# VH-VL binders against b7kms5: the designs that were tried, part 1

All scores and structures are predictions.

Target 1, 80 residues: b7kms5
Amino acid sequence: DTFETVRNTIRIESEVDESLRQLCHEERITKETWLEAAYLYLCEKPEELAQVIQLAQERLSQRKAIADYKRAKTMQERFL
Unless a header shows other numbers, all headers, positions and changes below count from the first letter of the chain; antibody chains aren't numbered by Kabat.
F, E and O stand for the ipSAE by ESMFold2-Fast, ESMFold2 and OpenDDE, each averaged over both directions (binder to target, target to binder). V2 = 0.75 x the mean of E and O + 0.25 x the DockQ between their complexes.
[cut] stands for letters that were removed.

## First folded at step 1 (VH-VL)

Design ia3
Fold by ESMFold2-Fast, scan of step 2:
Structure ia3 (fold): chain C 80 residues (1-80), chain A 123 residues (1-123), chain B 107 residues (1-107)
Amino acid sequence: as target 1 above (80 residues)
Amino acid sequence: QVQLQQWGAGLLKPSETLSLTCAVYGGSFSGYYWSWIRQPPGKGLEWIGEINHGGSTNYNPSLKSRVTISVDTSKNQFSLKLNSVTAADTAVYYCARVPYYYDSSGYLRFDYWGQGSLVTVSS
Amino acid sequence: DIQMTQSPTSLSASVGDRVTITCRASQGISSWLTWYQQKPEKAPKSLIYAASSLQSGVPSRFSGSGSGTDFTLTISSLQPEDFATYYCQQYNSYPLTFGQGTRLEIK
């Protein structure tokens, strides 16, 4: 039995990366198989999936706010 | 260029606490578990436990009630304390490094080891 | 705990010989097995991880095979520097456990 895979590179927060690495190390699983399993499991749990999507939206908003703040700070320092 | 250097008390009496320290040079402290392994004279290897940069520990159940591993991230050091020693604790103690098993490119092994510290427990 | 049993406990061989050391786990461990070499009064050195992957810097005469419960370390043409004690170790589950060791001696 074989299946096709896609190479993907992602950037995540260092504290989350550390926690996930610890989980994978202790459970003897890979980040790729954890991501696949988590997504498949959540697809069967609509209420939990909705909560995860909400958290993801909040985290994305935080990243955008930080990026916007850094950009605005640089412009103020340059053009004040 | 990664080097693990260890030190600590060599001769102990029964009931005392064993204390050893391992310092990491030439590499990052984060991204790894840092382990203690021991080897009684003429015998095989026994895993004691491990700790990561964040202070998360896993211990061998056979030693869990007596063992504490701690980390000092500011010095890139980690330490072993083993309470209530007996003659059965006489061994060479090694510190060692394990990269996180996080993805298919990383595999568990002790890739760097300290030089070893002989601990003798006798009256 | 997963018990690791090596055979033979000791082996005598000559330079140029093909040497085989085996390791048996009391439970299935997939391919989660590492082989180490230890010379007298020195710390062990990793040789093979994930049952069959050669550690960087280790000569190609070393190879590993097996999965599940039965594993083999092979040295295809023994060299003088290969006389040492060899240990297998499982990392499928905690606690991590080692075999009792196989001592490889000059014939």
Scores: ipSAE 0.152, ipTM 0.759, lowest interface PAE 5.7, mean pLDDT 89

Design ic6
Fold by ESMFold2-Fast, scan of step 2:
Structure ic6 (fold): chain C 80 residues (1-80), chain A 121 residues (1-121), chain B 107 residues (1-107)
Amino acid sequence: as target 1 above (80 residues)
Amino acid sequence: QVQLQQWGAGLLKPSETLSLTCAVYGGSFSAYYWSWIRQPPGKGLEWIGDINHRGSTNYNPSLKSRVTISVDTSKNQFSLKLNSVTAADTAVYYCAKDLGYYGSEDYFDYWGQGSLVTVSS
Amino acid sequence: DIQMTQSPTSLSASVGDRVTITCRASQDISTWLTWYQQKPEKAPKSLIYAASSLQSGVPSRFSGSGSGTDFTLTISSLQPEDFATYYCQQYNTYPWTFGQGTRLEIK
């Protein structure tokens, strides 16, 4: 038997990507298997899963705030 | 695209220090480990060591007492110094990107053109 | 250090032949093995990574298999441009180590 897989392309912060690449290099694991293992582990740990979801929501809010700031600067530059 | 260009010493005398530099163009220098590999004339490949952009190194134990690899992240360059050379160090030296584990882009391998270093009196 | 041993050290074959080269690791390296092709006076070219994955731009006549300690590189229907020396390399455990090489000579 074989695992059936799907391909995803994701965009993450460069600092996080760099750190995760180093971890994968040191441990001889792929980004895909780390992601799968992390999710499966967290599914068995409801309190930790809740903390991760909260952090994800905060990071999403930060990305939106940065995007809004950049749009405001662009608008200012276009009209000044 | 990633391209590696190398330069440095060609002819050395016994006891001198071998010095080579490799510059990385067109890629994510900070994402990968960068290797030095050598090949004596008519023989196989020997790994010397690798380094990342933070200066973390791994060395072949057979060369560890004589080898230093350094990085200049502002120039996307890394360099090899091998002390106390002998005729046994005569080889073509290559710089290369290490194969990675992280994602599909890490699997591509890139090599410099090679530098012949001859040690003779 | 992990010792990599290739077999045979030299092999003569005719165009159109199926060629198999083997590589044995002294310790388990999972699938972390690369096959290289090297032509005279040129840098090695990676053909196969992770034991069985074909590098982009490499002809489909090249294939790799194996895991653990025993690995093979196969060339179906050998072409004149395949005259070269082939090396295996493990990248599971530092230091990285190479096989001694297999020289393919066209009859």
Scores: ipSAE 0.034, ipTM 0.739, lowest interface PAE 5.7, mean pLDDT 88

Design pa9
Fold by ESMFold2-Fast, scan of step 2:
Structure pa9 (fold): chain C 80 residues (1-80), chain A 123 residues (1-123), chain B 107 residues (1-107)
Amino acid sequence: as target 1 above (80 residues)
Amino acid sequence: QVTLVESGGGVVQPGRSLRLSCAFSGFSLSTSGVGVGWIRQAPGKGLEWVALIYWDDDKRYNPALKSRFTISRDNSKNTLYLQMNSLRAEDTAVYFCAHIKYYGSGLFPFDYWGQGTTVTVSS
Amino acid sequence: DIQMTQSPSFLSASVGDRVSITCRASQGISSYLAWYQQKPGKAPKLLIYAASTLQSGVPDRFSGSGSGTDFTLTISSLQPEDFATYYCQQLNSYPLTFGQGTKLEIK
């Protein structure tokens, strides 16, 4: 069967989610169909796909660094 | 490779003092996010955390042991110490030295361990 | 202090079995939990941290799950080298505390 689907839950930055929700509303599409289309489009464009992967890696690294800082500071404050 | 080698264990009478050493290689205690600690294990029993020291000289102790045990380091010798005072029979255990580092989100697991040194407190 | 309780304290199993060990914290510890394996006469070895993240070099038959107060270590297909004692440890707050251990023995 075509269009067999899976349900996923993802968490993204609030500002990005607001922008994406507005885009989907204005264009009358859904978040899931945008994600599918974006991935399929990028798979046909290796150089653009590489740029997106680099941005994803940078964003992941930044979020980890911020989380690490907040937790380390909290632990040290509690036990000083 | 990270390696840690404990020494200084032995048989000692109750009330005496003993200093354990842990010689390490493959990392520096001056590196941000790094620390080393002591974990002990009595014969046939489980693991009990003793103390740890971080790169920034922050020291943490098991409250049950803080009054008798002191953790220290000598970065120039790549060596960690545990000074154990007023030893009791219940301090009889294998003492392990273990490396910690920041794995993200405030997590400092004991990722590499030495083979341990045995302390027997016997009257 | 946060008390860590493992269940069972002893477990008999055969090579090829799927086994699970449970660890319960007396207070919520989010995902600040690690699992260690210890073989007789040897030092413990880190298997899993952050409740579910496998340490580099650890076979993928090991997995961890859970958050808050209830955690599980699973070995999907037990191998001879897996017969050992397993310990959970909370990394949430001081003093650092370990479970009492689960001894996994050959049936």
Scores: ipSAE 0.006, ipTM 0.618, lowest interface PAE 11.8, mean pLDDT 86

Design pd3
Fold by ESMFold2-Fast, scan of step 1:
Structure pd3 (fold): chain C 80 residues (1-80), chain A 124 residues (1-124), chain B 107 residues (1-107)
Amino acid sequence: as target 1 above (80 residues)
Amino acid sequence: QVTLVESGGGVVQPGRSLRLSCAFSGFSLTTSGVSVGWIRQAPGKGLEWVAHIDYDDDKRYNPALKSRFTISRDNSKNTLYLQMNSLRAEDTAVYFCARTSFYDSSGLKYFDLWGQGTTVTVSS
Amino acid sequence: DIQMTQSPSFLSASVGDRVSITCRASQGIRSYLAWYQQKPGKAPKLLIYAASTLQSGVPDRFSGSGSGTDFTLTISSLQPEDFATYYCQQLYSYPWTFGQGTKLEIK
């Protein structure tokens, strides 16, 4: 078996990264292989996949809200 | 004065449709960072989130209600709507209109301003 | 869906009492929890957000604590206007869900 790979750059919450890094260290795996394994596992479990997607939608909404807050605050401070 | 006022509730037969309105006073639904939505409460029961819509028209629904309910807004009238189709007895509830805002660095959308609610009764 | 369970469902107390109500999530929700107060015939009012942050204008006798699955709302010295139903809400994942409510009644 041979793996063809692609390079991706992603940003995740620092607390999540810290927790995932500790898990990977303890279990002797990498972030890349954990991500692949998690996705493959969830693809075989439709109900659990749906729950993960709902969590992802909320987290995306939160990131949008944070970005909007920072933008509004910058405009307010600049013109105050 | 800032208020949210719901209207459009009433008694309706199972299988029919009803449209609720929520009129905002004192600010615009297009205010950057604001989202507005609907929360319902069945008699003697707790609160259930129904749907919300952001200032940029991004819509989110409770998956249990998505197939029958549609959220929309009319910015020129400063009014939020909830179109409810194929109503069932279990849709009987007080429907609250509420606002969330992006004024918090945590990014969490709390319901910080609520209307008084409008009652929907689905019964024969 | 994440289930939110409040305990107790009913609580009788006297003015001046220290009162605590608990909210338990069926899975970890970090600190993504809010508390609301609702009086009969009225809309809910936001009391606490992010599990422990007091909303502006809310008396400091109200406090929130907890993270993960167990959360507590505490009223340090109950006042007459505090007799109401209290709800918790998780904001960790869609759909957002609320507890069944805790009705605080005068003893």
Scores: ipSAE 0.255, ipTM 0.824, lowest interface PAE 4.1, mean pLDDT 88

Design x6
Fold by ESMFold2-Fast, scan of step 2:
Structure x6 (fold): chain C 80 residues (1-80), chain A 128 residues (1-128), chain B 107 residues (1-107)
Amino acid sequence: as target 1 above (80 residues)
Amino acid sequence: QVTLVESGGGVVQPGRSLRLSCAFSGFSLSTSGVGVGWIRQAPGKGLEWVALIYWDDDKRYNPALKSRFTISRDNSKNTLYLQMNSLRAEDTAVYFCAHRTYEISFGSGTYSVYFDYWGQGTTVTVSS
Amino acid sequence: DIQMTQSPSFLSASVGDRVSITCRASQGISSYLAWYQQKPGKAPKLLIYAASTLQSGVPDRFSGSGSGTDFTLTISSLQPEDFATYYCQQLNSYPLTFGQGTKLEIK
């Protein structure tokens, strides 16, 4: 009768979150249902899904690079 | 092309009611994300937001006017209305209707909202 | 309510001049700011939205900048048709509010 659901906590960039929040408000939907719909839609579109995965990989790589840089700088400053 | 044309203005006595109309074309108020609002301007003064109605019939009002003014629409006639009750001298103004939309910029996902098209206005004079 | 204050309220300039009008919000509004131009007897016309995005069809001599609480509208080289009243508007929070206006007139 009812959908089985799980609770997730995710961390996204603040500007992206603000934009998504406004989109959900304008369209009268929730972040939960937007995420579900986006994933389901892309699963039926292999070429679009591949593009989204590439963008996700690029964004993840950028976050890791920034985190690595900040860690290295902190360690260097500690030992100088 | 988007056009909006206001009507229904005139001279009325204090305490009376008046209904303004805004006939629009080039868009549908049933389109997701679209809203239409009323903005007024007293003689020689600046702009003051009155009310806004969204495609899903959600309504927002200037709190100073909410008790006396009601925004509504008739989608079959592509017409927006502003019902103005208990009119006062300070309600004397040109009343504009304006198309409101939003945009999500590709790439950054930046949200933007604005009034892009306005009618010519209709004049309401509340005089004793 | 968010108060929007424009400076100056009145500005005299000549054709060809570079002019700037500022708008200050009483609290942070990110980039949810629009600029409108109004000529006597006419409706306002959208010039700029999202603080710095030029509306299609608006001449590129108009530009906007700023974020948070301080915003500027600049006209790089005034043309005769630019003499008008300019308004800023915040669209961050209800009620929506406008600045008091800046009247730009010929010297």
Scores: ipSAE 0.013, ipTM 0.707, lowest interface PAE 8.2, mean pLDDT 89

Design zb11
Fold by ESMFold2-Fast, scan of step 2:
Structure zb11 (fold): chain C 80 residues (1-80), chain A 121 residues (1-121), chain B 107 residues (1-107)
Amino acid sequence: as target 1 above (80 residues)
Amino acid sequence: QVQLQESGPGLVKPSETLSLTCTVSGDSVSSSYWTWIRQPPGKGLEWIGYIYYSGSSNYNPSLKSRATISVDTSKNQFSLKLSSVTAADTAVYYCARTDFYSEGLVPFDYWGQGTLVTVSS
Amino acid sequence: AIQMTQSPSSLSASVGDRVTITCRASQGIRNDLGWYQQKPGKAPKLLIYAASSLQSGVPSRFAGRGSGTDFTLTISSLQPEDFATYYCLQDFNYPWTFGQGTKVEIK
């Protein structure tokens, strides 16, 4: 009868978090319920889900490139 | 679980090129820095060099003229070639990972088991 | 190249002893110092990085201290599995260099 829930911690871009927080405040919902609703809605719409997955892959690639650059800079700082 | 495994010939003739490959599992070669370290029998550890998948590398100056490290991202492997070998290059060769935590660089947090390479005629 | 000197080169100890080994750098290396344990016939294992940060899975009896040029590794209560050779490594400047090793052997 009662939903079983899990607690998780996620890290997202601050600008995205600010925008999502504002939306949740205005609509009187929580980030948790928005995430659940968005996923459930997209699972019923395969073409839209595919587009979201593509955007996620693009964002992941971008974050990886930034992380790679930061690591390279740190290695260079150790050169004489 | 990150695992590294060295492979290559255990015997190399003087003046030839020593060639070793490290196979990485449980991690992408694109995610960390990769290094070779050697240890002559009964002696200490010597850092050979590192490589990042983008091509960034640095070598021990004592070996730079002979050593080349390369990465094959499609096979999730990296390799060492050491040219013009002599008996002084006889050693156990280890591959290892250097990672980057939030607090900074963490050298050699995972090692392969090592492979003995003997240089003799 | 930065020279790393360990002392003592070897020591004999009994289970339960407090063991301290030292590592000295020929120039300042901040806290860019790691400690590694090597058992006969096996690859080295990272114990401590950034001079004092304990690697996950390493027992709390291992502790590193120091900065600049003088560093110590302490084993508060030596266990049978701790008999090994210990190496320090500076990762401050290239080439990265190891100390010559300190062998901890059974008394």
Scores: ipSAE 0.006, ipTM 0.643, lowest interface PAE 10.8, mean pLDDT 87

## First folded at step 2 (VH-VL)

Design a27
Fold by OpenDDE, look of step 6:
Structure a27 (fold): chain C 80 residues (1-80), chain A 123 residues (1-123), chain B 107 residues (1-107)
Amino acid sequence: as target 1 above (80 residues)
Amino acid sequence: QVTLVESGGGVVQPGRSLRLSCAFSGFSLSTSGVGVGWIRQAPGKGLEWVALIYWDDDKRYNPALKSRFTISRDNSKNTLYLQMNSLRAEDTAVYFCAHIKYYGSGLFYFDYWGQGTTVTVSS
Amino acid sequence: DIQMTQSPSFLSASVGDRVSITCRASQGISSYLAWYQQKPGKAPKLLIYAASTLQSGVPDRFSGSGSGTDFTLTISSLQPEDFATYYCQQLNSYPLTFGQGTKLEIK
């Protein structure tokens, strides 16, 4: 039996990250093990997995839209 | 594993057109959070961003090149294109295609690059 | 456009040295900065993104710091394979722009 850890950086929205951090602290687990467990759980729940994926896609699109708007606004202000 | 391979480079005369291709594997441009872009490098010079396209077909251009260059994609072929029109001597460069990883809060970066294809514009 | 200015343009150092390259943005770019390494005849390689996050697979002797307008790439102990040209890039606003590059040469 072997165990390998892959280096990866996960950036979570601040409000969600704080909430998740608090949960992990209370339950004496880590964000890493939480994510692992959640993923494994969802792998056995195809409908729930699909819902999570859709939610994740929506959140990504929203973040992108907000970021692009902010960039555009900043650029416009530069010319004023 | 992500792989990008550029092609279509060559020697052309000023005023001519050229279309570059970037065949990629290990990812799909239809996947949320994915993007691809072109970056060029003139001989002995630095890097210049050309254009990029996101999974949602949102495109961004270097304003200096937008009128002459067009970025497009064919998801069925996992290929990125760069249509270059009215080529000039200053367009001579190695053209790289690169994979974009997009995170929340507008964070993205070019994490994988192809080997590049050389475009030479000369009389 | 946001101009990115690297300093120095050329740097000579020896193996084992601690070296720092700076990048200054003409305007605030928050932490939307990446560092790339490029060797002759090769494509750029991402080292650091979000100003200070080390790309997977990159040795931890590389580090990035800074926010706003001033950023620094640091190599804690220079290795033979680290001699290359380094570029910073801002990804805060369009058009995306790169620094002019810093060539790190063997002393």
Scores: ipSAE 0.319, ipTM 0.852, lowest interface PAE 1.4, mean pLDDT 92
Fold by ESMFold2-Fast, scan of step 5:
Structure a27 (fold): chain C 80 residues (1-80), chain A 123 residues (1-123), chain B 107 residues (1-107)
Amino acid sequence: as target 1 above (80 residues)
Amino acid sequence: QVTLVESGGGVVQPGRSLRLSCAFSGFSLSTSGVGVGWIRQAPGKGLEWVALIYWDDDKRYNPALKSRFTISRDNSKNTLYLQMNSLRAEDTAVYFCAHIKYYGSGLFYFDYWGQGTTVTVSS
Amino acid sequence: DIQMTQSPSFLSASVGDRVSITCRASQGISSYLAWYQQKPGKAPKLLIYAASTLQSGVPDRFSGSGSGTDFTLTISSLQPEDFATYYCQQLNSYPLTFGQGTKLEIK
């Protein structure tokens, strides 16, 4: 093995994970190598990279809002 | 414009069951940060929270009523339900349906209410 | 359960008066309190949320203050349409609870 690697733990939406897992199985690749390839490809495509970043920002904003909603409706974190 | 209309009230004998409906428009209960609940008011008395259902099907009940009352929804019909079992004279009240949503400040508030439907439990 | 107590239960006032209604929680609820107005035969209307934030469409003569356990709803210059019953509600913890109500009557 000539590559130095690092272990990362990430959480992605269940449906996205299922779709990606199916793609990786059918194409005989791993999620790790798909992620590396996708990032490297986008680094060579500035306009496409910008579009992906915009989608990521929108998804992050939505997740933060939903997390706030879920915390708020429990009413538990308001009491000490 | 958010609109809620309750129906299904009437006169019923103690021990019987009744199902209330709330037809709503101007919002979807599939939208995150939204919920709909039931609040009741006995004749000449104040407001009492009954139950609440959030967009993610999280259901909250007044513990005093949880064993007899069930909240549910049908998103395809934009309708909320309250199934009331083993009715008692103390359940006599106007039942309001109310929209709740996340406002800033980390909390949900009831901002729009229906006109109510009257339930009378009498023998 | 958090008990909400309003004071007074009945209040008589004249148009143009400044009136205040108090709400007390049996436990600290921070600012997680709402005020509602209910006119006879009608549904409650949200006036104030987060103890002091005025709901859109509500006249600025209404204001709320307080935090923790003691809260006040104030109407700076009472109008004829303000004669109604007012309720506070805590949304700090389940079960959600309301005060017993304050009926504001014309003198």
Scores: ipSAE 0.366, ipTM 0.773, lowest interface PAE 2.1, mean pLDDT 91

Design f1
Fold by ESMFold2-Fast, scan of step 5:
Structure f1 (fold): chain C 80 residues (1-80), chain A 128 residues (1-128), chain B 107 residues (1-107)
Amino acid sequence: as target 1 above (80 residues)
Amino acid sequence: QVTLVESGGGVVQPGRSLRLSCAFSGFSLSTSGVGVGWIRQAPGKGLEWVALIYWDDDKRYNPALKSRFTISRDNSKNTLYLQMNSLRAEDTAVYFCAHRTYRISFGSGTYSVYFDYWGQGTTVTVSS
Amino acid sequence: DIQMTQSPSFLSASVGDRVSITCRASQGISSYLAWYQQKPGKAPKLLIYAASTLQSGVPDRFSGSGSGTDFTLTISSLQPEDFATYYCQQLNSYPLTFGQGTKLEIK
């Protein structure tokens, strides 16, 4: 118990979280240790890391587009 | 090659106990992610799930059977057991052992779980 | 408990026919559904898992569809060896439950 840790709050898409939760349950690991291991593994695989970053950028863009659309729709129903 | 062979079935009187065995080959019951369990089928009826045990000894039971049935395993013998107590006429069935596995689909990340290998079953008849 | 209801319970068909069997869950189970084939005196055999994924070695005339509460198993061109009883199973939550079965027999 000599390791220092940081508490993070993150929001993950529900389908992805469910799948990750089931994986962690099957393999008897935690989301925290899976995240640490995945990041460390990808740091040793530059080409795979680049692909993961591209996917992350695509997912972030999709989330932003959805949020922007919902915001615009809410403003329209309030002012128009 | 994965094989599952059930044994221990027979004719027993109501109120008695019986222990079923399932011998596994081609994989280890202690393998991470592996679950094995029992599914039964009464004559002319459908399938009914009985119990499941995971590689880390975590157990799940059909609530209707939990008070009378106990699932266990012996990793050194690679054998699954079902201890059946206080047997009733309604427990008359073929008892199958089955291997439960899971998959995470490449690309989609979809989690899936299913029973991929089954034994041929052992018959338990409870009669007075 | 999640109840699984299959329809029809009995189906009569001829070789070469297209056949569909339906399975309905009493609650949403996403895609945590498997289909099994059972021949008399034999153990069930996994055909489809995750509602629509064909198990390795299963002929491509078998297909599954659906999500949530309504699911369908389809055999596109029935063969003699396909006459059997078919079961759906939900693996979304414990206790695991099966449909009552659909017996497919020769017309």
Scores: ipSAE 0.124, ipTM 0.783, lowest interface PAE 5.1, mean pLDDT 90

